# VH-VL binders against o27280: the designs that were tried, part 17

Target 1, 266 residues: o27280
Amino acid sequence: MDSMNVPEVLEIKRIVEESESVKTFIFSWDFRREVRPGQFVMVWDFRDEKPMSVSLIDPVRSEIGISIRRVGEFTDRVHGLSEGDLLGIRGPYGRGFELMGRDILLVGGGIGMAPLAALADEATARGMRVDALVAARTADELLFLDRLEAAGVNISTCTDDGSCGFKGFAHERLLTLEENHDMAAVCGPEPMMFQVMRILDERDVPAQLSLERYMKCAVGICGQCCLDDTGFRVCAEGPVFWSQELSRVREFGRYRRDPAGRRVPW

## First folded at step 1 (VH-VL)

Design c35 (framework fv_cemiplimab)
Fold by ESMFold2-Fast, scan of step 1:
Structure c35 (fold): chain C 266 residues (1-266), chain A 117 residues (1-117), chain B 107 residues (1-107)
Amino acid sequence: as target 1 above (266 residues)
Amino acid sequence: EVQLLESGGVLVQPGGSLRLSCAASGFTFSNYGMTWVRQAPGKGLEWVSGISGGGRNTYFADSVKGRFTISRDNSKNTLYLQMNSLKGEDTAVYYCTTDLYWGSDYWGQGTLVTVSS
Amino acid sequence: DIQMTQSPSSLSASVGDSITITCRASQSINTFLNWYQQKPGKAPNLLIYAASSLHSGVPSRFSGSGSGTDFTLTIRTLQPEDFATYYCQQSSNTPFTFGPGTVVDFR
């Protein structure tokens, strides 16, 4: 607990440019500290600390990867770093994905493919059959396609503008896919995840969904992460939740909260 | 080439029972939730019952709850509606359709159930 | 249960007219609303899903808008085949409920 709560200063070993707005930062990692797909770490640039999902878990090379999209001041500063520069990493935190069955479906939107890429690696290493639906607004925002292909994943794509694969949203594409799976894992914008969850529930496919939200606490002490109906806190009970748990949460897919904690419709 | 074909609609006495069937083809039946929607003569559409793809979850309108049961046989691509304690107000054309969450463009032609003495 | 209402219950229009049909939910349903067209003696046809998404093969003269409790279906340049009954349907919560329908007939 102690070692997880103290930031370790790590050297950026390698940077992979995934797109114009997304980079993966690779660090050497001591795997005596277990990390699982779906968990997050706190990334500290010596000014601010933000939660980031682990996107690469490679015990053979003793490396972890953290994929970061450029969206604001913190991420702009981190994107300005080079190989050899230092970042503080604290964690891992949260509940990771659980694998069940022999075949799985991954549904990812944008940067939500990051934790799912790590899950795909683990699932294929276990000999599972993996189908991935990768969704984005445009073709250049589709992430990890080469990595998923190298892992042996069966890939379907969709883009809002039709620039790659199916023209439309993830849930629209999912309705045209006719294969059953033993489980699914979903990560992306909350409205997309809600729509996908409802379809998977109708097909009796148990699903795990990863919530991405701003956090102020490292170990689940802060109520900012709380889900209204159940009292679950994302960093304490999540970020990964089963679809049955999320179907009881009135906020999921309908509301978000502003900085003051007030409900704001999507 | 999606097809939904309802059968079983007949004249039934009040208090009687009837089972409707819907045969599906042209899609992976077990991947879709299925729904029964009815329409009384000269009236609007009324959602009656729904069932998830694997049959785990079933749903009913208050007007039929406790009297109707929905089920499916995925090995035969067939949806069923068991109707018990039938009332005159159950008189309607019954449509078989895929799940209505995102709307359905796959509807059967309907089967007429008349409840009358 | 979520109650759905439609306005008007009927309207008369001419070919080439633009018409709007309103649908109201008794509580917020976000964008979980579908629109259907039904012609006499036929099963309904899906026009719009998720409040504003045009179903594949449906003419672009049809459009949907709204969120929360208030929704509209618009048909811009009415064609002879558009004289029909139109229904809204919410999919936010079970039981799913339909509006009472709007009959569009010619003048």
Scores: ipSAE 0.007, ipTM 0.445, lowest interface PAE 13.4, mean pLDDT 83

Design c36 (framework fv_cemiplimab)
Fold by ESMFold2-Fast, scan of step 1:
Structure c36 (fold): chain C 266 residues (1-266), chain A 119 residues (1-119), chain B 107 residues (1-107)
Amino acid sequence: as target 1 above (266 residues)
Amino acid sequence: EVQLLESGGVLVQPGGSLRLSCAASGFTFSSYWMTWVRQAPGKGLEWVSGISYSGGSTYFADSVKGRFTISRDNSKNTLYLQMNSLKGEDTAVYYCARGGKYSYGLDYWGQGTLVTVSS
Amino acid sequence: DIQMTQSPSSLSASVGDSITITCRASQDISNYLNWYQQKPGKAPNLLIYDASNLETGVPSRFSGSGSGTDFTLTIRTLQPEDFATYYCQQYDNLPYTFGPGTVVDFR
């Protein structure tokens, strides 16, 4: 009853510097509490609690990793921590990704590559062919390229400024890729995910998309503000959604919510 | 400023052919599904055809299926409707509109171009 | 194909009146319904999306309600610029289908 809702105080075992703004915090984990790619945990610094996607799942070493980008006060404090310091971890929460078929396309933007890196590990272990399109604003913000290469993933990159790979946005790069896939998984900024979803639907590739903004509702609000224009409840149904579900959500890729709950364009 | 400008509407004999164009500006044309909607004089709106962002998927109303084709040139920001085997019932103002499968409202419309099919 | 009907087909009103227009779908479309306004000689303009959400720049006297198969557009305190034809349109499934329109005439 308490296993998911009581924070466990864990020691930071190792910190990996992924970029100037992103660190992965690695903890010993008891895998009697199963965790799957696409799920998230609540990270508590003894002042504030924030949802973070799990980016590494390693049952052989009994470790999980949580990748955190430095934006705002909470993440600045967490980035200031060292190996041996303590964080509270609650979870896992949410629905993870489902794997089907023989071939999968991963499309990740920025920190959205974090949950997809964990998925890539599972897909390759399952014997699937994995193609990854890794997108960021600049070369310095491309994440997990070495880890994906080590896993045997076929990697394509794009940057908005052209500093690495294709110059342009993820959906523009995707248009130049001709491979057929049995499924796709997408995570990144909503406008990027919306454009990518449209292309994948045209190609008849079923896609799963991870919506970070819905993670907070799964624990904090008990579903009150988790209903969207399709009426589904994120506490049971998110943060990972099929493209067929999202294709009918007017807000997806077009609007976000301000603190008062009003629609605001992206 | 989003702008859509239709052209090509003229008087055509029954059985004839005509190609309509829609010039788009003020937005990333290649990122949107596009739609043709028509309106016969004094009548209501009828959805005619839609095309995906790349042109790879096209959809048609049953009334025009097999006679009309929709296409786009993203390098020129232009949408086309090729109309073949025209009938008197195809007489209408043809509107270009932004939207389709992943844009749930048709949020911008052109001024329309009148196609008259008559002897 | 999903069929849309509207009632009334036409309506006469005066400035300051409140009017309602109804739209029915032949099958459950949840809230996937848009309302458009078309003024004489002009292209349609999107008023309301997702049955009840007001498009940016549209006056608050317009409102929409309903779900499933029955939908209503309400215009309170009718203004001279509101004399137009109003169309509902479902986007639950392709092909998209419009209602036949409701003409709001000055009386």
Scores: ipSAE 0.006, ipTM 0.425, lowest interface PAE 13.1, mean pLDDT 83

Design c37 (framework fv_cemiplimab)
Fold by ESMFold2-Fast, scan of step 1:
Structure c37 (fold): chain C 266 residues (1-266), chain A 119 residues (1-119), chain B 107 residues (1-107)
Amino acid sequence: as target 1 above (266 residues)
Amino acid sequence: EVQLLESGGVLVQPGGSLRLSCAASGFTFSSYWMTWVRQAPGKGLEWVSGISYSGGSTYFADSVKGRFTISRDNSKNTLYLQMNSLKGEDTAVYYCAKDRLTYYGMDVWGQGTLVTVSS
Amino acid sequence: DIQMTQSPSSLSASVGDSITITCRASQDISNYLNWYQQKPGKAPNLLIYDASNLETGVPSRFSGSGSGTDFTLTIRTLQPEDFATYYCQQYDNLPYTFGPGTVVDFR
C-alpha cells in the first residue's frame, strides 16, 4: 500500500488523439496493483500534480490509459509531451464502479466518458448488455465512439447543437429511451448528472455517479469523509457514489430535501 | 451569434391581459431552461418565471402566481409569458433570459420589452 | 424564499480604485451565486457564476469569493466602463432571488 503513495516515473508508451482537446496517454502498468474502472491516479509533470481518471485498463497488454482534456496550464504542458517522455504516476486511488445485474446504462458527458469507457470494457467482458448515452456540445467533442462500438456497446448520442444524434441534453435524450436497466453509471457535468439521476430514480434504476471534485478526498487531501452544508457526513470515499448517497449532499446538482425529508428538485 | 428578442409590451389597463413573446436564435433553444425577469422603472431585478427544456415544469414568483403562465414552442424557438389580471405593480421592463447549460445563471438576455399598467 | 441583501447600496469611486461589494443570503446557498452587471439603459450581463468563476470574455480585474451566506465581488483597477449596477443572484432554490443591487458611480 505504501508503494501506491510514491510516484513512479513512467514512460509515455503511446498517445491517442481522441479529439482536438483530449488525448489518452498510455503507460505500461504492473497489475499486481489492481486498477478498477472509476479509479484515478495522480499525474505529476515535475511541476504540478493533478488527479486523472483511468480510461483504459488492459491487463493482457499490461497497460493503462489516462485521458486528459486541455483546460489550463498543467494540461497544456502535458499535451505538449511526446511518446518516450516521462510522467510521474501514483495510485490508483478512490472507489471504483461496482457492476451488478445483467444490463447497464452508461451516461457520459464530455471527458466524463473517460472512466465510463474503461467500465464499458469490463462490463462487456463480463457479458453484460451495455447501452451508452454519449453527450457533448458538438459532434467533434463526442469521445470514445469508435472504442465503444468495437466493444459491442449499443450507442446513443446527443449534442447541444444537433450535429450528431439527438439535438439536446443527455437527460432529454434519456427521457425518449424507455428501456429499463439493472444499474447505471453516470459521469459528466454535475447539472447533467443531477437531472439523469432524478430520471433514473423515478425508474427505480440504481445509479453510480463519478464526481471529479471528490477525487482529492479519496487521497486524503480533504479527508475520507465530506460534510454537506447542513453538517451531515458523507461517509464514502470518492469519486464514485451511489445516487442514494448523493441525494443527501445539498450542493450536488442543486438537489435538496424539504423538512419532511422528501426530495425537492427545486 | 446568440440572440433573444422580446416583443408585446404595451400600455394596458388594470385587470387587462397581455401576452409577451421572446424569439430565440443562434443556439439550440430546446436545450435550455428559459426565464422571465422584470425590472420596474428605477428598481432592481425581480425573477418572474422559469420553464424547463420541454415545458413540462414551470415556476413562478409568488407575486405573479395564478395570474401569469409561461410556455414555449420549441418548433418556433419562442418563449411566451401570458399575463392576466394585470396590476399597476406589474409595470416593468420584461427580460427574456437563457440559463447556462452547465450552471444555473442567465448568460444571455434580451433587450427587454416595456409593459405599462395604468388607467 | 431565500432573501438576498447587498452592501453598499451605492458607492462612488475613481478610475484606478479597487472596490468591494458584498452579498448576503438569508440561508446557506453553498456556492450557487451569480453576479451580474447592468449598464444604464442595457440588459444585465453575467460576470461571475458559482460564486468565483469568471464568465468568458469578462476582464480578469473582476473576481468573486465566498460560500455559504457571505459573498464578495471585487473589481481591481476600476475602469470607466465599470460604471454600472451590480446584482447578486442565488440559484440554490426556486424562486431565484436577486439582491437589491449596488450602484457604482464615478466620483
Scores: ipSAE 0.006, ipTM 0.408, lowest interface PAE 12.8, mean pLDDT 83

Design c38 (framework fv_cemiplimab)
Fold by ESMFold2-Fast, scan of step 1:
Structure c38 (fold): chain C 266 residues (1-266), chain A 117 residues (1-117), chain B 107 residues (1-107)
Amino acid sequence: as target 1 above (266 residues)
Amino acid sequence: EVQLLESGGVLVQPGGSLRLSCAASGFTFSSYWMTWVRQAPGKGLEWVSGISYSGGSTYFADSVKGRFTISRDNSKNTLYLQMNSLKGEDTAVYYCARHSYKGFDYWGQGTLVTVSS
Amino acid sequence: DIQMTQSPSSLSASVGDSITITCRASQDISNYLNWYQQKPGKAPNLLIYDASNLETGVPSRFSGSGSGTDFTLTIRTLQPEDFATYYCQQYDNLPYTFGPGTVVDFR
């Protein structure tokens, strides 16, 4: 007779409205269960369970935060909750980011800034220099700028429409930034991450990339979690991968698999 | 100029242990995965082990899994291979190599490990 | 594991000859195939990566081709310094595996 791994029912302590479509839900957390930036938890609303990246890790206040973008029925229900309401949380799962060197670059697109915000907190606490490139379609989709500034991060922004900062895509903005980083961490839409990865490879900057779209299986024995050519199981070996691992995946940044297992262009 | 220099290869009794070192210079060591590749006398190349940038992820060939460990010290630009429970078939020249997205683009001179009574 | 085979295991050639070495993978590795050269008593060096890309500093007389399971290394107008052992390596999946090598000797 062994204990089952079941969701722990936690009270929503605080809700931060990051944008019209994104909220961060903050919970008290027992750090005997360590959480690392880049890991995810399963969020249960007592009907459905979905994977969500951890966006705040604060052992001093004994809190974690989970940032959720409104994209469908589950996330609409969760966005309707208030402080004091309950959610089930289980985990953490997956491999987190590794920090190395003294100068690091973060490149985030949209909600992809969520796990990178947690990484920025850890890096700055270690005395590292952190540069962040925050990208979005429009100015109102840029996330965590105040939090990053408060942490001492050097921030660059870009928007597709030019409504804030550089007008253009993340990789176009990256080409205008200084090249002197010991590592990078990247999270956002896969086409953006692929283009950013190639520039970082040319600059000889090792990069870690987070593939959140595959976190739908809680443990990594699932055919849909494979990255095709390499056979890596994202839930078991990810969601964070080094650029060297992803550079050999034919599907990364080019194709995805639908529920029937067919290759579909982005 | 990229340089890798292996050391530590000696004659060891079967069942013994040995630690190899690889000193790196001429590049940002912490920006590369590193690998060990071995070659038995008169034979071909066999990949042995690999390690990520920080040392947080390590990989091994089945022939050495559970017996060998790989580690690195980025502050000293040094890669290590700890070899335990050595067998006669572990006799080989052990090469340290830099692991880039292209492949193993720079190799050391190798260090000979002989496992014999 | 992905098994790699090379043909021939050895060949004899004269300076000025053009030679071809083939490599076969036991399963589809796309273009994730590298070629290495090893001279007697020396460490290997990378010649070609991703089946057909020439590494910096490698003479243009070397070329690679192929995809999937069948790959070829060609050396045009063989020079004295090209007499060596050549290894293919699949770089697609762990564990990385090498072919058994092809020895290129004087005729």
Scores: ipSAE 0.007, ipTM 0.496, lowest interface PAE 10.2, mean pLDDT 85

Design c39 (framework fv_cemiplimab)
Fold by ESMFold2-Fast, scan of step 1:
Structure c39 (fold): chain C 266 residues (1-266), chain A 119 residues (1-119), chain B 107 residues (1-107)
Amino acid sequence: as target 1 above (266 residues)
Amino acid sequence: EVQLLESGGVLVQPGGSLRLSCAASGFTFSSYWMTWVRQAPGKGLEWVSGISYSGGSTYFADSVKGRFTISRDNSKNTLYLQMNSLKGEDTAVYYCARTYYRGSAFDIWGQGTLVTVSS
Amino acid sequence: DIQMTQSPSSLSASVGDSITITCRASQDISNYLNWYQQKPGKAPNLLIYDASNLETGVPSRFSGSGSGTDFTLTIRTLQPEDFATYYCQQYDNLPYTFGPGTVVDFR
């Protein structure tokens, strides 16, 4: 009954280098366990376990992909692995993205494009018109542009330093784009997501936002993933939330939690 | 004119099933969460169920969980409540309401449809 | 579940009076509270959201205040159309819960 709660040891079938800091690890997957865009898995390197969003869902090839950015000891170890090496995978967990309407806007910052790339595949397969705003600090950190283009997605880019596309932040670029979408999906740093959410709210566009902070328990019996004002647990009720749910959270986009659970500014 | 119109309320025997409909007009239906609220004769308001924009997320009061299902058809601007295993205590006027995103407040209500569960 | 109580359960008043209705939550709900008015045989209508924000079209004689567990709805200079039942409702947590209502009758 609880096969989703037991790690399955899987062989790394293929590794795709997305950038100097991001790799996608591809595994064979049994789709009797469904996985949907916006869900995450727990990745176990036989020492530590960390939550990672699914970035590729391919039932035809029986494959999933997990994109991992190098940001600490765990991710450095995983980046050192090769094809044929083993990782433990548990899941999927969490609430995935919902699709509605005919037109969707994707707004992704850095590694936040990973779950949105999987969503783009599903949206295009359903015949939706997909526009993506891909944001990063520099041109070298813009992710999945070739994959989005191959899927027929209309792409706008922005970089903080102006090395590709619009020079500025995602929300500044969004203000220059026309609004004609039935919904939006947003994933990236919380300050970026907060600013984007405010603009979409002003434009009456329903938005879903993906939060992956402090996920220590994927099965929802742990309170460590709380959002301050609402008591929402990201692993139980998220990681995907509608903007209507997040508008009540004073902490969203303004504060983060340290390991002791204290509010600290971004 | 912003309007919600419920239909389907009738007399049903205990253990029976019934589907209520709520027709929306005058606003972009797909841009709002929707809810069902009921009121037993001479009693107060009780929240029953809520549904997200696309229908992918649904929520229920414990009193109806496992027996009721909420759904929507955005192409027809219609909200549904499928009621199974009906009990006498389900007798009530059922209201369809639109959920305003600030305050999760129910800002537009239908006229209500009466469901009576008795032999 | 968060339990909501209202006081008084009923109130008799005359046109021109100012009245106060209290709502109490069983736990801290910040300002996540709405107020509704219901006239006999009619659907409820929204008066106040987020404890103190007046819904568009609602007369300024209505006001809401409070935070945490204690909330108040005040109606200044009561009008004939204000004789109705008033409900508070919390949206801090699912399931959403309503107070039992306060009936405002003509004395």
Scores: ipSAE 0.006, ipTM 0.426, lowest interface PAE 14.1, mean pLDDT 84

Design c4 (framework fv_cemiplimab)
Fold by ESMFold2-Fast, scan of step 1:
Structure c4 (fold): chain C 266 residues (1-266), chain A 120 residues (1-120), chain B 107 residues (1-107)
Amino acid sequence: as target 1 above (266 residues)
Amino acid sequence: EVQLLESGGVLVQPGGSLRLSCAASGFTFSSYWMTWVRQAPGKGLEWVSGISYSGGSTYFADSVKGRFTISRDNSKNTLYLQMNSLKGEDTAVYYCARDQTYGEYPLDYWGQGTLVTVSS
Amino acid sequence: DIQMTQSPSSLSASVGDSITITCRASQDISNYLNWYQQKPGKAPNLLIYDASNLETGVPSRFSGSGSGTDFTLTIRTLQPEDFATYYCQQYDNLPYTFGPGTVVDFR
């Protein structure tokens, strides 16, 4: 075991309720340990640990935030915690987003807006023009709209049911947007990301996409943390990939892996 | 009706250059990867090169890497193969074929081929 | 690169026969395999995709089976138009690779 990889026990400073199913947990952070948008940390509740993307990076307040969706036993326990309670945090891990050019498009679906919200903060701080397409099933599941608006981001929304903005999927909304961008960053359900990648590739827009599946093996010891064709391990080489890297992955957008490593349709 | 039509195949001297074209119709060209496959007289099929939706990613067989370039013009529904430093072993019928798109299998439609002969 | 082999390299048959062609991949390709038919002077035509699915317009006498490394193409009750060369092709990874072909000739 590597002792340098041991979790640091941190106090939950503040909890922000983002929606009925998503909370952001905020911790004081020593920024002598650099954190970049697109990176993740391992969150330990003293029973289990799970990888979570960093959604807030605030060196002025000396804070990081981690947004967690309620989807299972671990996240149910963490959602039950209060300000003042303790969690173990280790990291950051993974490669972060790279920013280039003057204009960036962010395309986020559901909880995938979490790492993109941190990226939006960095991009606006650099003086970039930021357009965000925020997608969800319903209006209640759209995340970070107030934070993005406060940062000066140009926001478009879409919902599957039409309860807010464009009625339809992210890629359908993207087809109606004609402005070109120097780059894009995409995070959300894998089928959505694949459809968005196709459109961006057709428009010659270089894109980075964040794959958050199988990040439980963040230290690179789990054989299931990999993509099919390329052999990339999401925890070691991701979670952020350029679109050119993903265009060769036969499983991207088509299949997922079960715990036994078998291909299963989405 | 999906159609692919190759052109440009001629007799060329070793060390020469040649550009092949493939005109596509009957489908949304920009939604598909495209590929070139060749076949030497009396021999089997060999994949030569592939290109992504926009042309941003290109791939080549080791036998042609550094000598051939692949490109596309989506506004004209046309695929190209620029062949440089041609060798006798490049003599073949060159086929363009429709490659993959979301959830689909590759090489479902092929052109009729264009013959390239490299000889002195 | 993934190597593809076919057996037999050639086969003689009569109309009405049932024939089987085998294709082997040097590594696991799941079901990412196509079968093609090529007649003299013509482009290849897709017969089978994803190892076992018939392409639209292909007669039901053609069938494909297998997964992983071993695959077969079967033609039941061979017809005169079936005398051709047959190729398998993997698309699990680039470069795409083809088998060397099986020539089906009249006996």
Scores: ipSAE 0.000, ipTM 0.442, lowest interface PAE 12.5, mean pLDDT 84

Design c40 (framework fv_cemiplimab)
Fold by ESMFold2-Fast, scan of step 1:
Structure c40 (fold): chain C 266 residues (1-266), chain A 119 residues (1-119), chain B 107 residues (1-107)
Amino acid sequence: as target 1 above (266 residues)
Amino acid sequence: EVQLLESGGVLVQPGGSLRLSCAASGFTFSSYWMTWVRQAPGKGLEWVSGISYSGGSTYFADSVKGRFTISRDNSKNTLYLQMNSLKGEDTAVYYCAKSLRYFDPLDYWGQGTLVTVSS
Amino acid sequence: DIQMTQSPSSLSASVGDSITITCRASQDISNYLNWYQQKPGKAPNLLIYDASNLETGVPSRFSGSGSGTDFTLTIRTLQPEDFATYYCQQYDNLPYTFGPGTVVDFR
């Protein structure tokens, strides 16, 4: 079909083990095809294709990185690959993060830190002050701390079980942090993002949130991004949305739909 | 300081029309869903209508569907309820209320405005 | 439509008492239930959201519990300002529906 939507077969140049369950796959990239933080690519293992956020953007080395958590058959197969093996990459796709102001707060949960790590690199390169709240269920799932520290980011951590930093959820930790930021960017589990969004809205901090479930809609795979109880359909231009835009989506933070269209709590 | 102030409630003849207004201040009006809830004298609360932050989505109770329309002007921080073909059972205090989304709690309510439909 | 019922319809209590109000939904609404307080001549005020979460600025003597179809609002150590009408409200599905209210009066 169109060359713009055809996967390019690329060699895995380097693999970084981020944790027991997360690896970053690094590829040479031609930056005549621009990539911005918050965008994603379709990763093809010659059997299945899945959307993955870009977690490293390095025009100086001509490299991009894609961080993948092992959560199913596709990701298990990809985790079994080695340097020198091949993957198909199509994209980039979707709306990236927009930077504004002098100060940015990043709030990331688990693998949601992946697109925020790329954003942190861009924000610091632009001279912005970057504060990051990194959240996970346990210390072993806190991602990119060394990379964020190397970039000059001011880091706060929290874990559900208290194994590192504040004991509790991201939104509970956020309530104890400084309130003055020009903007925020949020990525992680949807219930976490919903609670964080409410706090930022009360503080009048404009926030952008990245939603994995809307990546397929952004590439035109489906004409509907959500369906509420009234039959209303929303076509979203994700994966990154301003908090004001997410107020239109009844399902955000409350429930998802199973394949039969039934409500399932998060 | 969040403020919601309803106005427009008066005595109207059955079959008449009336437009209610709700003036908002103290929050970013364009970022919130708005709802109308009514309460007949001495009775309980009844949800009437809701509108998305942009005005692009509107919802109505079956009892008012086809007769009432909800709208908003974000440049004026004002919510409206246009009521047509009024019936005696529409007599109530009408409250406006805000929520982050229409499937969220109504976290702040206005003072209400009384609409009486009688001959 | 989802039908909401409250029990009791009215309750007489004294300052210092602990009281419980119940709310039932005609079908499973998970935890999509709010509680509102309405004082005479005033607009309703949000007390509890998502069945058990206390709204900011609401005294800790108020608490909510329940899920599915059965819910309770508890007021511990009742204060003079707590004599009011209390409403539950489901937001699982449109139309949003309220309970008929529970009037809490002096004994």
Scores: ipSAE 0.000, ipTM 0.401, lowest interface PAE 13.8, mean pLDDT 84

